VHH binders against Methanogenesis regulatory histidine kinase FilI (filI). Designs and how they scored, part 1

All scores and structures are predictions.

Target 1, 167 residues: Methanogenesis regulatory histidine kinase FilI (filI), of Methanothrix harundinacea (e5kk10r474to640)
Amino acid sequence: RDRLLSASAAASYSLLVNYDIDQIIIDVLQLLGEAVEADRAYIFENQTVDGEVLMSQRYEWTKGEVEPQINNPVLQSLPYHPDSSTFYEIISRGRPYVGLVKDLPESERAYLAPQGIVSILIVPIFVEDRLWGFIGFDDCHRERFWSNGEISVLQVAAGSIGGAFIR
Structure headers, positions and changes below count from the first letter of each chain, unless a header shows other numbers; Kabat numbers aren't used for antibody chains.
F, E and O stand for the ipSAE by ESMFold2-Fast, ESMFold2 and OpenDDE, each averaged over both directions (binder to target, target to binder). V2 = 0.75 x the mean of E and O + 0.25 x the DockQ between their complexes.
[cut] marks letters that were taken out.
The coordinates of atoms that the task and the answers printed are left out; those that the model quotes come from them. Centres of patches stay.

## First folded at step 1 (VHH)

Design l1 (framework vhh_lunsekimig_d3)
Fold by ESMFold2-Fast, scan of step 1:
Structure l1 (fold): chain B 167 residues (1-167), chain A 118 residues (1-118)
Amino acid sequence: as target 1 above (167 residues)
Amino acid sequence: EVQLVESGGGVVQPGGSLRLSCAASGFTFSSYALYWYRQAAGIERELIASIYSGGSTNYVDSVKGRFTISRDNSENTMYLQMNSLRAEDTGLYYCARYRSSWYGFDYWGQGTLVTVSS
């Protein structure tokens, strides 16, 4: 917790003082990802096209030998509906999406299991009360439970990321 | 396979300078934080400097202002510029890759010997 609080504070400060998020975002993801002992940390951005909300992975940090997903074409311009409707309902209300991949809805497991994800935590990012996207953390080796303390700290970090994208 | 190989050690007089290099292979260098450690005879291994993927650095107080850590992602190499060397800086210098708080340091180099002697 102390490690994660320190990492979150450092990440928030970096986001506050840097004008170009592309210059520091991978370092931010590494700081947070290492503090929560994740195998991946990433950011997806939403785009609305003809009334349809699509998600695309924009940034990724990976720990070592875990296969990167940044070039996975399935994770670009991906509609939330109908396959990820439960996921969308949860995060659009400001709630974290968390659990063991084996226990998630079948339609969502179809996207997550091929990435080697065992445990997942996703925290929504809001800009001006609108769901801008989300930050996610994968554990590809262990079944784990994310504490309420970890989730709360990461929600603060997600707010700081949202603040940076307003600028 | 993952490898870290140190070079640049040698014998130098007090007040002299040395530049150490850590050449990395077998992983995405730019994605990792990297560390310099040293070990003197009869003393536990000491962390002396670190550099994050984006270039942020940290130093132990005993080397601040004398040592400078840097990285060149295009060459997959981390450096330690050592100035104003003292007899107490004598030891084996290791580079290490940090994986996470759960796994700790997962790869270490073999070390390069620095001797500061009059």
Scores: ipSAE 0.000, ipTM 0.100, lowest interface PAE 19.8, mean pLDDT 81

Design l10 (framework vhh_lunsekimig_d3; at its last look DockQ between E and O 0.02; V2 from the best seeds 0.00; counts 0 for: pae E 15.3 > 2, grease 24.5 > 24.2, placed apart)
Fold by OpenDDE, look of step 2:
Structure l10 (fold): chain B 167 residues (1-167), chain A 120 residues (1-120)
Amino acid sequence: as target 1 above (167 residues)
Amino acid sequence: EVQLVESGGGVVQPGGSLRLSCAASGFAFSSYWLYWYRQAAGIERELIASINSGGETNYVDSVKGRFTISRDNSENTMYLQMNSLRAEDTGLYYCARLKYGYSSTPYDYWGQGTLVTVSS
């Protein structure tokens, strides 16, 4: 818990004082990913194309033994609806999306399970009250349950990330 | 508005059975995983069973083999069949839909609960 708090504080500070946003975000993902002992940490950005909201992976950090997904075409311009409608409903209301992949709706499990994800935590990123995207953390080895405390800390970090994108 | 209403609680002797119901409204019932919690006096609320949208179930060890969670999507109702009840099963039972998956928060959707008392 203390490690995560320190990591979050450091991440927030870095986002405030640095101008190379892309490199800082990668560093932040590593910092937070390690603090929560995740196998992957990533950021997806939302875009509206022809009236449909799509999500695309923009940043990724992976633990050494886990294959990166940054070049996976299926993680680009991916629609939320209809397969991830529950996911979208949750994060669009500012709530985290968290749980074991095996317990998720089948349509959502269908695209997460092939990635080797066992446990997932996603926190929405807002920019000026608009859902900009989300930051995610995957565990590919353990069935874990994220504590409310951990989630709260990462929500603060997500807020800092959102703030950095408007600078 | 999301609503969950539990029913079916009561007083039973050890070894007896009860069937709890949870009537849900205000959301796409079939798209969400649902949970049963219980809270004994002086003890923190605990998760005891879950069911995902596909009907796959999970149980804590203390109720495994005795309790069965199920759902009827056509009626927007979830059930908990409790067999071989024990004194330690006494408590207030809650139906829950979590706002963000498996981790419970004070902001999750809960019913008022239904009381189960197991005593000789």
Scores: ipSAE 0.021, ipTM 0.289, lowest interface PAE 7.6, mean pLDDT 88
Fold by ESMFold2, look of step 2:
Structure l10 (fold): chain B 167 residues (1-167), chain A 120 residues (1-120)
Amino acid sequence: as target 1 above (167 residues)
Amino acid sequence: EVQLVESGGGVVQPGGSLRLSCAASGFAFSSYWLYWYRQAAGIERELIASINSGGETNYVDSVKGRFTISRDNSENTMYLQMNSLRAEDTGLYYCARLKYGYSSTPYDYWGQGTLVTVSS
């Protein structure tokens, strides 16, 4: 817990005092990913096209040998599929999305399992009360249950990241 | 132009084997995740196997242990080795690529399908 609080404070400070946002975001993903012992951390940005909300991966950090997904074209302009998935409903209301990939609906497993993801945690990022996107964390090795404390600290960090995009 | 062409279907007895191929062209094959689907009469098209750019695989329970998906990035070809075939495996088999760009669906390219018939 002390490591998570320290990581969150350091991330918030870096976002307040530095204006090179792209490099700072990557460094923050590493800091948070290491603190929660994730294999991969990433940020997706939303875009609305013809009335449909699409998500695109913008940033990524990976631990060691874990396969990066930043060059994966399937993770660009990807619809949320609100008719067959509750993902958008959950995160657009400010709630974390968490689970074991094996237990998720097939529509969501189709994207997550090929990435080698076993456990996933997604925290929404809001900019001026709009769902701008989300930050996600993968465990590619363990069936992991993320603690409420871990989720809460990461929700605070997501708020700091959202604030940095305004500046 | 993106193309996916399935081949290798045929008639086989229960317990037999077939190997399906999906020849791809018109895109950076090694960077894409690829899928096999099947469609039996009266059934929705269902995902049966997937393979990511790094070669990691996933299967639905009904084919796990019997089917093997693989890819050869040097030949731009994906394969489905089907062993211990059952009557319920009868159907049209499609390969698919996930969408890059704008769409309301994540899948934008499908082959025409190759027919697999399992009957004694």
Scores: ipSAE 0.000, ipTM 0.149, lowest interface PAE 15.3, mean pLDDT 78
Fold by ESMFold2-Fast, scan of step 1:
Structure l10 (fold): chain B 167 residues (1-167), chain A 120 residues (1-120)
Amino acid sequence: as target 1 above (167 residues)
Amino acid sequence: EVQLVESGGGVVQPGGSLRLSCAASGFAFSSYWLYWYRQAAGIERELIASINSGGETNYVDSVKGRFTISRDNSENTMYLQMNSLRAEDTGLYYCARLKYGYSSTPYDYWGQGTLVTVSS
């Protein structure tokens, strides 16, 4: 917990004082990912094409021997599948999306399970009042539950990331 | 586990032809965009051709009409057919599977390169 608070503070400060956002985001993902003992930490950006919101992976940090997903074409211009999933509904309201992949809807499980993800935490990123995208954390080794305290700290970090993207 | 292995380079006279192959393993080949790059001495690596999962192709102007990129998804192999070769085509030719964003480590996958020399 104290480690995550320190990592979040360091990440927020780094985002405030540095101007090379692309390099800073990778360092931030590593700080947060290591603090929560995740196997991956990543950021997806939303784009609207012909009235449809699509998500694409833009940044990734990986730990150990889990396969990186930054080359995965399935994770580019991916629809949210609102007819079969509550994912967009939940994160667009500013709520975290949390769970064990085995318990998620088939629409999400179809692309998450091939990545070897066991437990997932998604925290939305807002720029002003717009859902810009999200930051995610994967555990590929164990079933775990994310505490409300951990989620709250990561929500503050997501706010700092959103602030950096306004610049 | 991801591997890209180029072959088919060699020495040819101006106006000659070569066919390069890129054998891939360790990933779902048919789903990925794939690229041919070249690197001449003293020049940074240049993208010359690309092919997407649907078989759509793009070329840099200097090779357009002379080079043809293709893929065989059943054999996990990408090709570059090079015709009407010129001295400026000399260099190391790399096949690649590139990342779509930024990462903590170079998740761009490159072959080792195959040397093409166009000389008289």
Scores: ipSAE 0.361, ipTM 0.775, lowest interface PAE 2.1, mean pLDDT 88
ESMFold2 (binder alone), look of step 2: mean pLDDT 82; pTM 0.814

Design l2 (framework vhh_lunsekimig_d3)
Fold by ESMFold2-Fast, scan of step 1:
Order: C-alpha cells, then sequence, then structure tokens
Structure l2 (fold): chain B 167 residues (1-167), chain A 118 residues (1-118)
C-alpha cells in the first residue's frame, strides 16, 4: 500500500511539473502498474464521431513478456456498446469498472478475452467534467481482488492525468 | 461538450426581484449537483447556492430566506429566484457544475450581470 501511495505521489508530481505529457506518460503508467502488480497499464481516449462516443488506446506500458496491445486495430475507434453493456454508464458517472473478464458482458469479453486479460480495473479520466477517457490495469495471470484502497489511490492519479491533459 | 449559459440579469431597485436561468447542454444534467456563484467588483467569486441531483439545497447565510435555487431536469435548466434584493447582491452571477471525480467547479458560464441600484 505504501508502494502505491509513493508511486501515486511521484506520478502526480511528474504530471504537475512536466507540460509535455508524451514525455512522461509511459513512465507514469509503469510506476502505477508496477505498484499494483499489473501486467499492463494503459490509457484510452474518447472521441465523438457523428454523435457516437468511440474509444482508442493512446498509451501503454507492459510488464515482461506480456503481449502489447498498442498496435491492435480492434482497440482503435471502438464503440462502448451501451445497449448491451453498463461499462459506459458506470465510468461516465465517475465510478471504477472492475471485474473478472469471464464475468463481464459478451460485448466486453469479445475484445478483452483475446488480449489474455483475466482481471481488469478501469478508472475514468475526466477533463473539465467531461469523460475524456480512462486508465486501465490488466492482470493476465490471476483472478484478483482490487481493493477499495488501491482504487481510491488510482482515482487520485487519474485526476492528475486529467489535469495534465487540460494544459 | 459541456455548455452553461446564464440569463435573466438586469437592473433592479432595492427590494425588487429577479429570476436567473442557467441552460445546460453536453452532459447528463439530472445526475449532477449544480451551483450558483457570485462575483462582486474587487471580491473573489463566492458560492451562494447549490442543488443536488436529488433536489437538496444549500445557501450561504447572506441569501438564506431571500434566494431560492431550483432545477428542471426535463428542460436541462437551473434557476435562481432572487427576492428582497439589496445593494450588496450586485455582481456577476455564474452557474457551475461539480467535477464527477471530486474536483469542483470545472465548468463556468459566462455570467449574467445583476445590478441593484437606488
Amino acid sequence: as target 1 above (167 residues)
Amino acid sequence: EVQLVESGGGVVQPGGSLRLSCAASGFTFRSYTLYWYRQAAGIERELIASITSGGSTNYVDSVKGRFTISRDNSENTMYLQMNSLRAEDTGLYYCAKLYPSGRYYDYWGQGTLVTVSS
């Protein structure tokens, strides 16, 4: 827990003092990802096209031999499927989305399971009260519990990331 | 994108009444706590009233009993009914909304001017 608090503080400071987010964001993702012992940490950005909200992966850090998804075309301009999933409803209200991939709706399992994800945690990122996107964490090896303490610390980090995107 | 547009400001005599409106778009209006702020010349913006998604209201002491905040979720509009206006109520009135991740007042309208003159 101490590691995650220290990592979150270091990440927030880096985001505060560096105006070029592209220079530091992978280091921030690594810092947070390692602190929660995740196999991937990543950021998706929302874009609105013809009235539809689509998500695209923009940044990624991966641990060890886990296959990167940054070049996966399925994860570009991907719709949220609001008619078959509560994912958008949950994160658009500022709540984390967490669970075992096997227990998620079919619309989410279709693109998450091929990535080898076993457990997932998604924390929304807001910019000026708009759902800008989200930060995500994958465990590709075990079914795991993401504690409320871990989630709270990561929500603070997501706020710092959102603040950096305002600048 | 989020937009907040205030209207209803004007010039009124002490003891008069005025109703301000805040028209909102670009977000799920019914889900958010909304705020009225006031900025007088040479003074920082101050929170004067709030209304939660459930309809609970709160007021700064200087306006209690005189101002009433309300919302119409079907029209995406928030109101401030201002009665028994005083010279010290003069200022720019802004509507604002709460940032869902716990950051406050990220969106501001352009403000509407209220002048209470004798």
Scores: ipSAE 0.000, ipTM 0.092, lowest interface PAE 18.2, mean pLDDT 81

Design l3 (framework vhh_lunsekimig_d3)
Fold by ESMFold2-Fast, scan of step 1:
Structure l3 (fold): chain B 167 residues (1-167), chain A 117 residues (1-117)
Amino acid sequence: as target 1 above (167 residues)
Amino acid sequence: EVQLVESGGGVVQPGGSLRLSCAASGFIFSDYALYWYRQAAGIERELIASISSGGRTNYVDSVKGRFTISRDNSENTMYLQMNSLRAEDTGLYYCATGWKYSYPDYWGQGTLVTVSS
């Protein structure tokens, strides 16, 4: 936990002193992703089109030879599936979304399983009480159970990221 | 008011068995995913078993084949059957629940399981 606390502090400091988030966000994702031993760390941004909220992957860090998903067209303008999934309902209420991909609804498994994801943690990012998007962490090798301490620290980090996107 | 009340903890010898129960009230039980967390002295609370609203189960590797999670929606109760208990299974066991696939919002107070020689 000291490693994750140190990584979160370094990430928060970087976000505070740098105004161009695009230049530092991958380093922030690497700091957090490495601290939790994830295979990917990424950020999705929400956009509203014709009254529908869509999510698109904007930033990604990948560990070693793990296949990047930043160029996956399925992960661009992807609608939340409110009729068959609780994902939007969960994160829009400020709750982390966690699970093993094999346990998730078919609507989510259809795009997550092809990415080789075994365990997933999604933490919502709010900007001035609006759901801006989320930060996600994938484990492509282990059925992982995320600790309360890990999730709490990552929620603080998500708040810092949200603060940076106000600028 | 949402409440989760654990029972069934106690002292048991290595190789023994215990059955934990978690009685729930204040919500539509069948809509919620249910979890057993464990906290041993000096380590973080860890998720050891889960059961989805649809009945799909998962276990951390250290308990696979030894522990069984189950739910009874008619009684609003979740169970953890623990067999072949080891010294490292000693700890506080918490039941927890979250709506569908959310991180748990509601927690029990915990029940102590001690596996001692």
Scores: ipSAE 0.014, ipTM 0.444, lowest interface PAE 6.8, mean pLDDT 85

Design l4 (framework vhh_lunsekimig_d3)
Fold by ESMFold2-Fast, scan of step 1:
Structure l4 (fold): chain B 167 residues (1-167), chain A 117 residues (1-117)
Amino acid sequence: as target 1 above (167 residues)
Amino acid sequence: EVQLVESGGGVVQPGGSLRLSCAASGSIFSINALYWYRQAAGIERELIASITSGGSTNYVDSVKGRFTISRDNSENTMYLQMNSLRAEDTGLYYCAARGYFSKYDYWGQGTLVTVSS
């Protein structure tokens, strides 16, 4: 049996029985991040200000010597750059965003490359029919291709996280 | 919370075989790994075998090739098949579970195995 499937089941159960998500969310991120062998796992929350959707990092787990980004001010109230990036278009339609940082537009590389990110996987989080935010995973060491199986399991986990935020 | 109940202990002669069972109930979705520990006279409680949710196994050197750990996820039961038993295998055998979000192991009550001729 797959390690990630077991991790996702444990995460979903924890989210179901613990109503204060702040108490368990870092453990959930660690569990999922370790199962996919990521260097970071994190959650961004959207906020609409004067008609513009902005993203802010709210939770983070990091592995080993990897520099945490939770205190990076660039990652607070950050615009999606819709004129230079397909990121918002893809995740707002419920699809995962997968890429190598070197292949992304300069507007995205400007804030991702300084974080040491080589490969990125973003899975959207919906609350009801609204894009609430996303869960992300970074590989800071290798050009990595995420399997369809990994992505599918992480999409289920993102649904469980969205369900926890609705309560 | 997870509850563990062992069964299958008893008296067996050297060279014999015995199968221990550990039935898990409660919040089984939270279990990361399951373990068999042995408490023998004159030694500290020792981890002898482990199995993860994914099926990966590990054994202490003294039981490698003789003991086999397995689990039946549909029955929420873990087994320890003990072959070629020796007098030094005598002891209390404990089933234990480690949760993903728990700082503590869950423990069974223990089952006694006596190898004697």
Scores: ipSAE 0.000, ipTM 0.105, lowest interface PAE 19.0, mean pLDDT 80

Design l5 (framework vhh_lunsekimig_d3)
Fold by ESMFold2-Fast, scan of step 1:
Structure l5 (fold): chain B 167 residues (1-167), chain A 119 residues (1-119)
Amino acid sequence: as target 1 above (167 residues)
Amino acid sequence: EVQLVESGGGVVQPGGSLRLSCAASGFTVSSNYLYWYRQAAGIERELIASIYSGGTTNYVDSVKGRFTISRDNSENTMYLQMNSLRAEDTGLYYCARHYVRGSYSFDYWGQGTLVTVSS
């Protein structure tokens, strides 16, 4: 919609004109999160250690009535394999991961349900050919599906974020 | 980024009253279980009162009927109203938040506020 398109444009502009991403990324997450009426918007970064791909939460914006997860140590150096192999398979191919938490694999529900997440949308972030990480959006109150239009706009925003991480 | 800051402690005579405040930041008091603990000299910290996300309250027997735990969601603050204070109520009072995420437990504590009941 117009609000999400405007938010995405504002986010992309902020990423373009500010060289220190750490100073603006929370504002970017707020712009996108508010536009899609999410309770959380966040970024995870991948690290490869001894051939294992690990994810860690690096940035987070929350709507206020929702508990922050930035200090959750379960979400630091979390392996994709074996417990989130389906998730990795999907996002490593450049596809969004979307759904109701209740319908996700039990191994993923184990760390997602305690966060109060009802509906989730994950969009991968690529830096060139490398899966750098992902941007995520949580709805902690309602069961919803994210429209193809919303996903497409957020994929463009994820590309802009990936471009900023190239530096 | 989660912080709990207590205030309202002081010196009061037996039978007096004090109201302690616990200002929360980094989370919402209305959505969380919150606790008041007391640390008396020579004694380990004791849980004295709790409030659940739905508003249900619980008290240790020694304070039941004298102390009231409450919260103000608009101020993001939890309170402990202490009435009919006794010498044994003297101690450091801590507000706390405990919860579990996945395989990890989280314990957040305030700095403590001193309550002295003496003539």
Scores: ipSAE 0.000, ipTM 0.078, lowest interface PAE 19.8, mean pLDDT 82

Design l6 (framework vhh_lunsekimig_d3)
Fold by ESMFold2-Fast, scan of step 1:
Structure l6 (fold): chain B 167 residues (1-167), chain A 120 residues (1-120)
Amino acid sequence: as target 1 above (167 residues)
Amino acid sequence: EVQLVESGGGVVQPGGSLRLSCAASGFTFSTYDLYWYRQAAGIERELIASIGTAGDTNYVDSVKGRFTISRDNSENTMYLQMNSLRAEDTGLYYCARKYYWGSPTYFDYWGQGTLVTVSS
């Protein structure tokens, strides 16, 4: 839509003209999250420890109606579980991961269902052809099919975020 | 009811051209990414080309520069313009609509396929 296109353009511009990403990233997440009517928008960063890739939540924006997950210790240093190898394979190829939490594998539901997530959209973030992490969007109220149009706009935004993390 | 119907296949000589069509019905065409897959005899189906909702396109290296994917949202139709055809382009060409929904990923709808034969 017009709102999401405008939000994506504003987010990309903010990322381009601001050198300190930490000062603007929550505002960027709010702008995108509100435009897609999500309950949460967040960023996870990958770290490699002893040859294993682990993910940790670094930034979060939430609507006032849902519990924030930024202080959830379970979402720090999470391995890409073997039963979620498809998740890693999909996002590492630059593709979005979408689903209704009830239909996801038990390994993924174990982390997502306690957060009250009903529908999820994950878009990968790349830095210099390396999977840096991802941006995620939660709907905690309804079973939702994210449109391909929404996903495409959010993929452009994820690219802008990746570009900002280079500097 | 969702339907995808391919047409435009045929027999052509090396170096020739064909234009494939995929006519869609039963869903909001403009909101879906669309794909062309190819299956040669004895080979798994291979993604050849894709077109997103914003008109962004991707091609497998073997067809890049020779094939052009396009879409007409007003006609609910996707096209594949195939130029400089080679013998290895022979196969069944499938139109597909998909989304990644949970694990594993899968296609929600496929067409019946249209046969392309490149022979001298």
Scores: ipSAE 0.000, ipTM 0.104, lowest interface PAE 14.0, mean pLDDT 80

Design l7 (framework vhh_lunsekimig_d3)
Fold by ESMFold2-Fast, scan of step 1:
Structure l7 (fold): chain B 167 residues (1-167), chain A 119 residues (1-119)
Amino acid sequence: as target 1 above (167 residues)
Amino acid sequence: EVQLVESGGGVVQPGGSLRLSCAASGFTFSHYALYWYRQAAGIERELIASISSGGYTNYVDSVKGRFTISRDNSENTMYLQMNSLRAEDTGLYYCAKDRFYSGYDLTYWGQGTLVTVSS
């Protein structure tokens, strides 16, 4: 917990004092990802096309032991599948989404399981009260319990990231 | 509307057992993860057990090996089997459709069922 609090403070400070997010975002993802012992940390951005909200991966940090997904074409313009999933409903209300990939709907498993993801944590990112996208963390080895304390700290970090995107 | 109704609480001696039930309606039960929380006097509500739509379970360390969460999708009911009960297990037990996070008040809760471990 002390490690995650320190990492979150360092990430928030970096985002506050540096205006070019592209120069620091991978370092921020690494700080947070390592502190929660994740295999990947990443950011997706939302786009609205013909009234449908689609998500696309924009930034990624990975441990050297797992395959990067930044060049995966399936993770560009991906729909939220609201007919089979409450994922969008949950994160659009400002709540985190947690789950085991094996137990998610087939529409979500189809793109998550090939990435080797076992446990997933998604924290929404808001910019001026709009759901901009989300920050995600993958565990590719363990079925894990994401504590309320961990999630709370990561929500603060997601707020700092959202603040940086308005600059 | 989402509705959750807990039952099975009561008074039991240390080392005893209780089985809690949570009857659910108003949503497609088999599609959602479900949770048991408890609240002791003067303490914030604590997540103690979870069960995924596929039946995977998770427990807080203080109840591992003593409590078992399960679900019956045909009956729209979730259970918590509590064995080897201790005085510190005393509290209100709540079932929830969505996971609770401090500062969010839109989690779907049941009314709670009281468990008292007392000699």
Scores: ipSAE 0.000, ipTM 0.193, lowest interface PAE 12.5, mean pLDDT 82

Design l8 (framework vhh_lunsekimig_d3)
Fold by ESMFold2-Fast, scan of step 1:
Structure l8 (fold): chain B 167 residues (1-167), chain A 119 residues (1-119)
Amino acid sequence: as target 1 above (167 residues)
Amino acid sequence: EVQLVESGGGVVQPGGSLRLSCAASGFTFSSYYLYWYRQAAGIERELIASITRGGSTNYVDSVKGRFTISRDNSENTMYLQMNSLRAEDTGLYYCAVGLYESSGYRDYWGQGTLVTVSS
């Protein structure tokens, strides 16, 4: 917990003093990902095409030999399925989405299970009250649940990331 | 429908032992994390033990080394073996599971079984 609080503080400071987010964001993801002992930490950005909200992975940090997903074409311009997806309903309301991939709805399992994800935590990123995207954390080895304390700290970090995208 | 039924509670003297059971039905038991929670009078319900799908266990510090959580997937039953019981272990013990259904996440709880540790 102290490690995550320290990592979150360092990440927020880095985002505040460095205006070019592209130069520091992978280090930010590594700080947060290592602090929560995740196998991946990543950011997806939303884009609206023909009235449909699509998500695309923009940044990723991976631990060790875990397969990177940054070059996975399935994770580019991926629809949320807003009409049937509990995922979009939850994060668009500013709430974290968390759980075991095997237990998630079929619409989400279809793209998450092939990535080897066992446990997932998604925290939305808002820019001026608009859902800009999200930051995610994967555990590819263990079934685990993320603590309320971890989630709260990561929500603060997500806010700092959102603030940096305005700059 | 999902059901969790606890049993095995009772009155025991300090230093004694009890084994709690949680019989589960209505979901694929072997596929889920399972939990034991405890609630004492005037105190918020606390997570005391958890067991993963793969059998890995975790305990709150106050029961570590004294309590053992286990699961029997063939019988759809979770257990809590409680040894070296103390007065502060008195409370209602609940088994719990969280499911991600097509309608979203839902927590399920049993009715609880009372454990009283008194001399």
Scores: ipSAE 0.005, ipTM 0.131, lowest interface PAE 14.9, mean pLDDT 81

Design l9 (framework vhh_lunsekimig_d3)
Fold by ESMFold2-Fast, scan of step 1:
Structure l9 (fold): chain B 167 residues (1-167), chain A 119 residues (1-119)
Amino acid sequence: as target 1 above (167 residues)
Amino acid sequence: EVQLVESGGGVVQPGGSLRLSCAASGFTFDRYALYWYRQAAGIERELIASIYSSGSTNYVDSVKGRFTISRDNSENTMYLQMNSLRAEDTGLYYCATPWYSKGYTFDYWGQGTLVTVSS
């Protein structure tokens, strides 16, 4: 509760006062990831090519024992599969995408399950009025659901991250 | 370590055909989108064809029905079959894959292969 609020406030302040995003973003991800007790916290950036939106992992923090995915080539230029998944529909409307990986569509399970993810939370990042990408949180050990309170605070943090990418 | 190498360019008369190849190494090829760009004289480099990891394809209007992009994931190779070639198709053809790394975005590009359509 208070822990996540304090972490979100500290993250937002750090993003406001530092213009070199590359130097602080991992610390921001660690701060948020530790506050929600995640095994990974990461940012994916979207690229639109001839009308198709592709996602690529750009930043990552890991808790330690968990295998980093930042060098996983499967997570570069990955399509959203809108014909078989509601993922893009949900996050493009500014809503979080959340659940147990075992219960997600096959198009998402195909790339999430090999990463050892059990529970996932994705919060969209908007720059101005455009879906820039998203911030994600993985739990690789527990089947958990993320509270509306946690999601709301992380949505504020995602807004601060989006604001930093405008600069 | 990511490398893209184009081949198959040459001189051909109008109405002729060419098949370009892009040999890729250093990444998990079947998971990435791949593109053909063309740099023609007097115009900016343009995206002419795309093929995504799903197998979906897109083309600019000027090449639709004449060009076919394909991929062979077992050989880590992407192709561009060019039919009914026109003088305006003359240019350098590049294969590319978009890439993201911590802190920045960039494309991996090949060196290009020259296509000349001339009588």
Scores: ipSAE 0.000, ipTM 0.137, lowest interface PAE 14.7, mean pLDDT 81

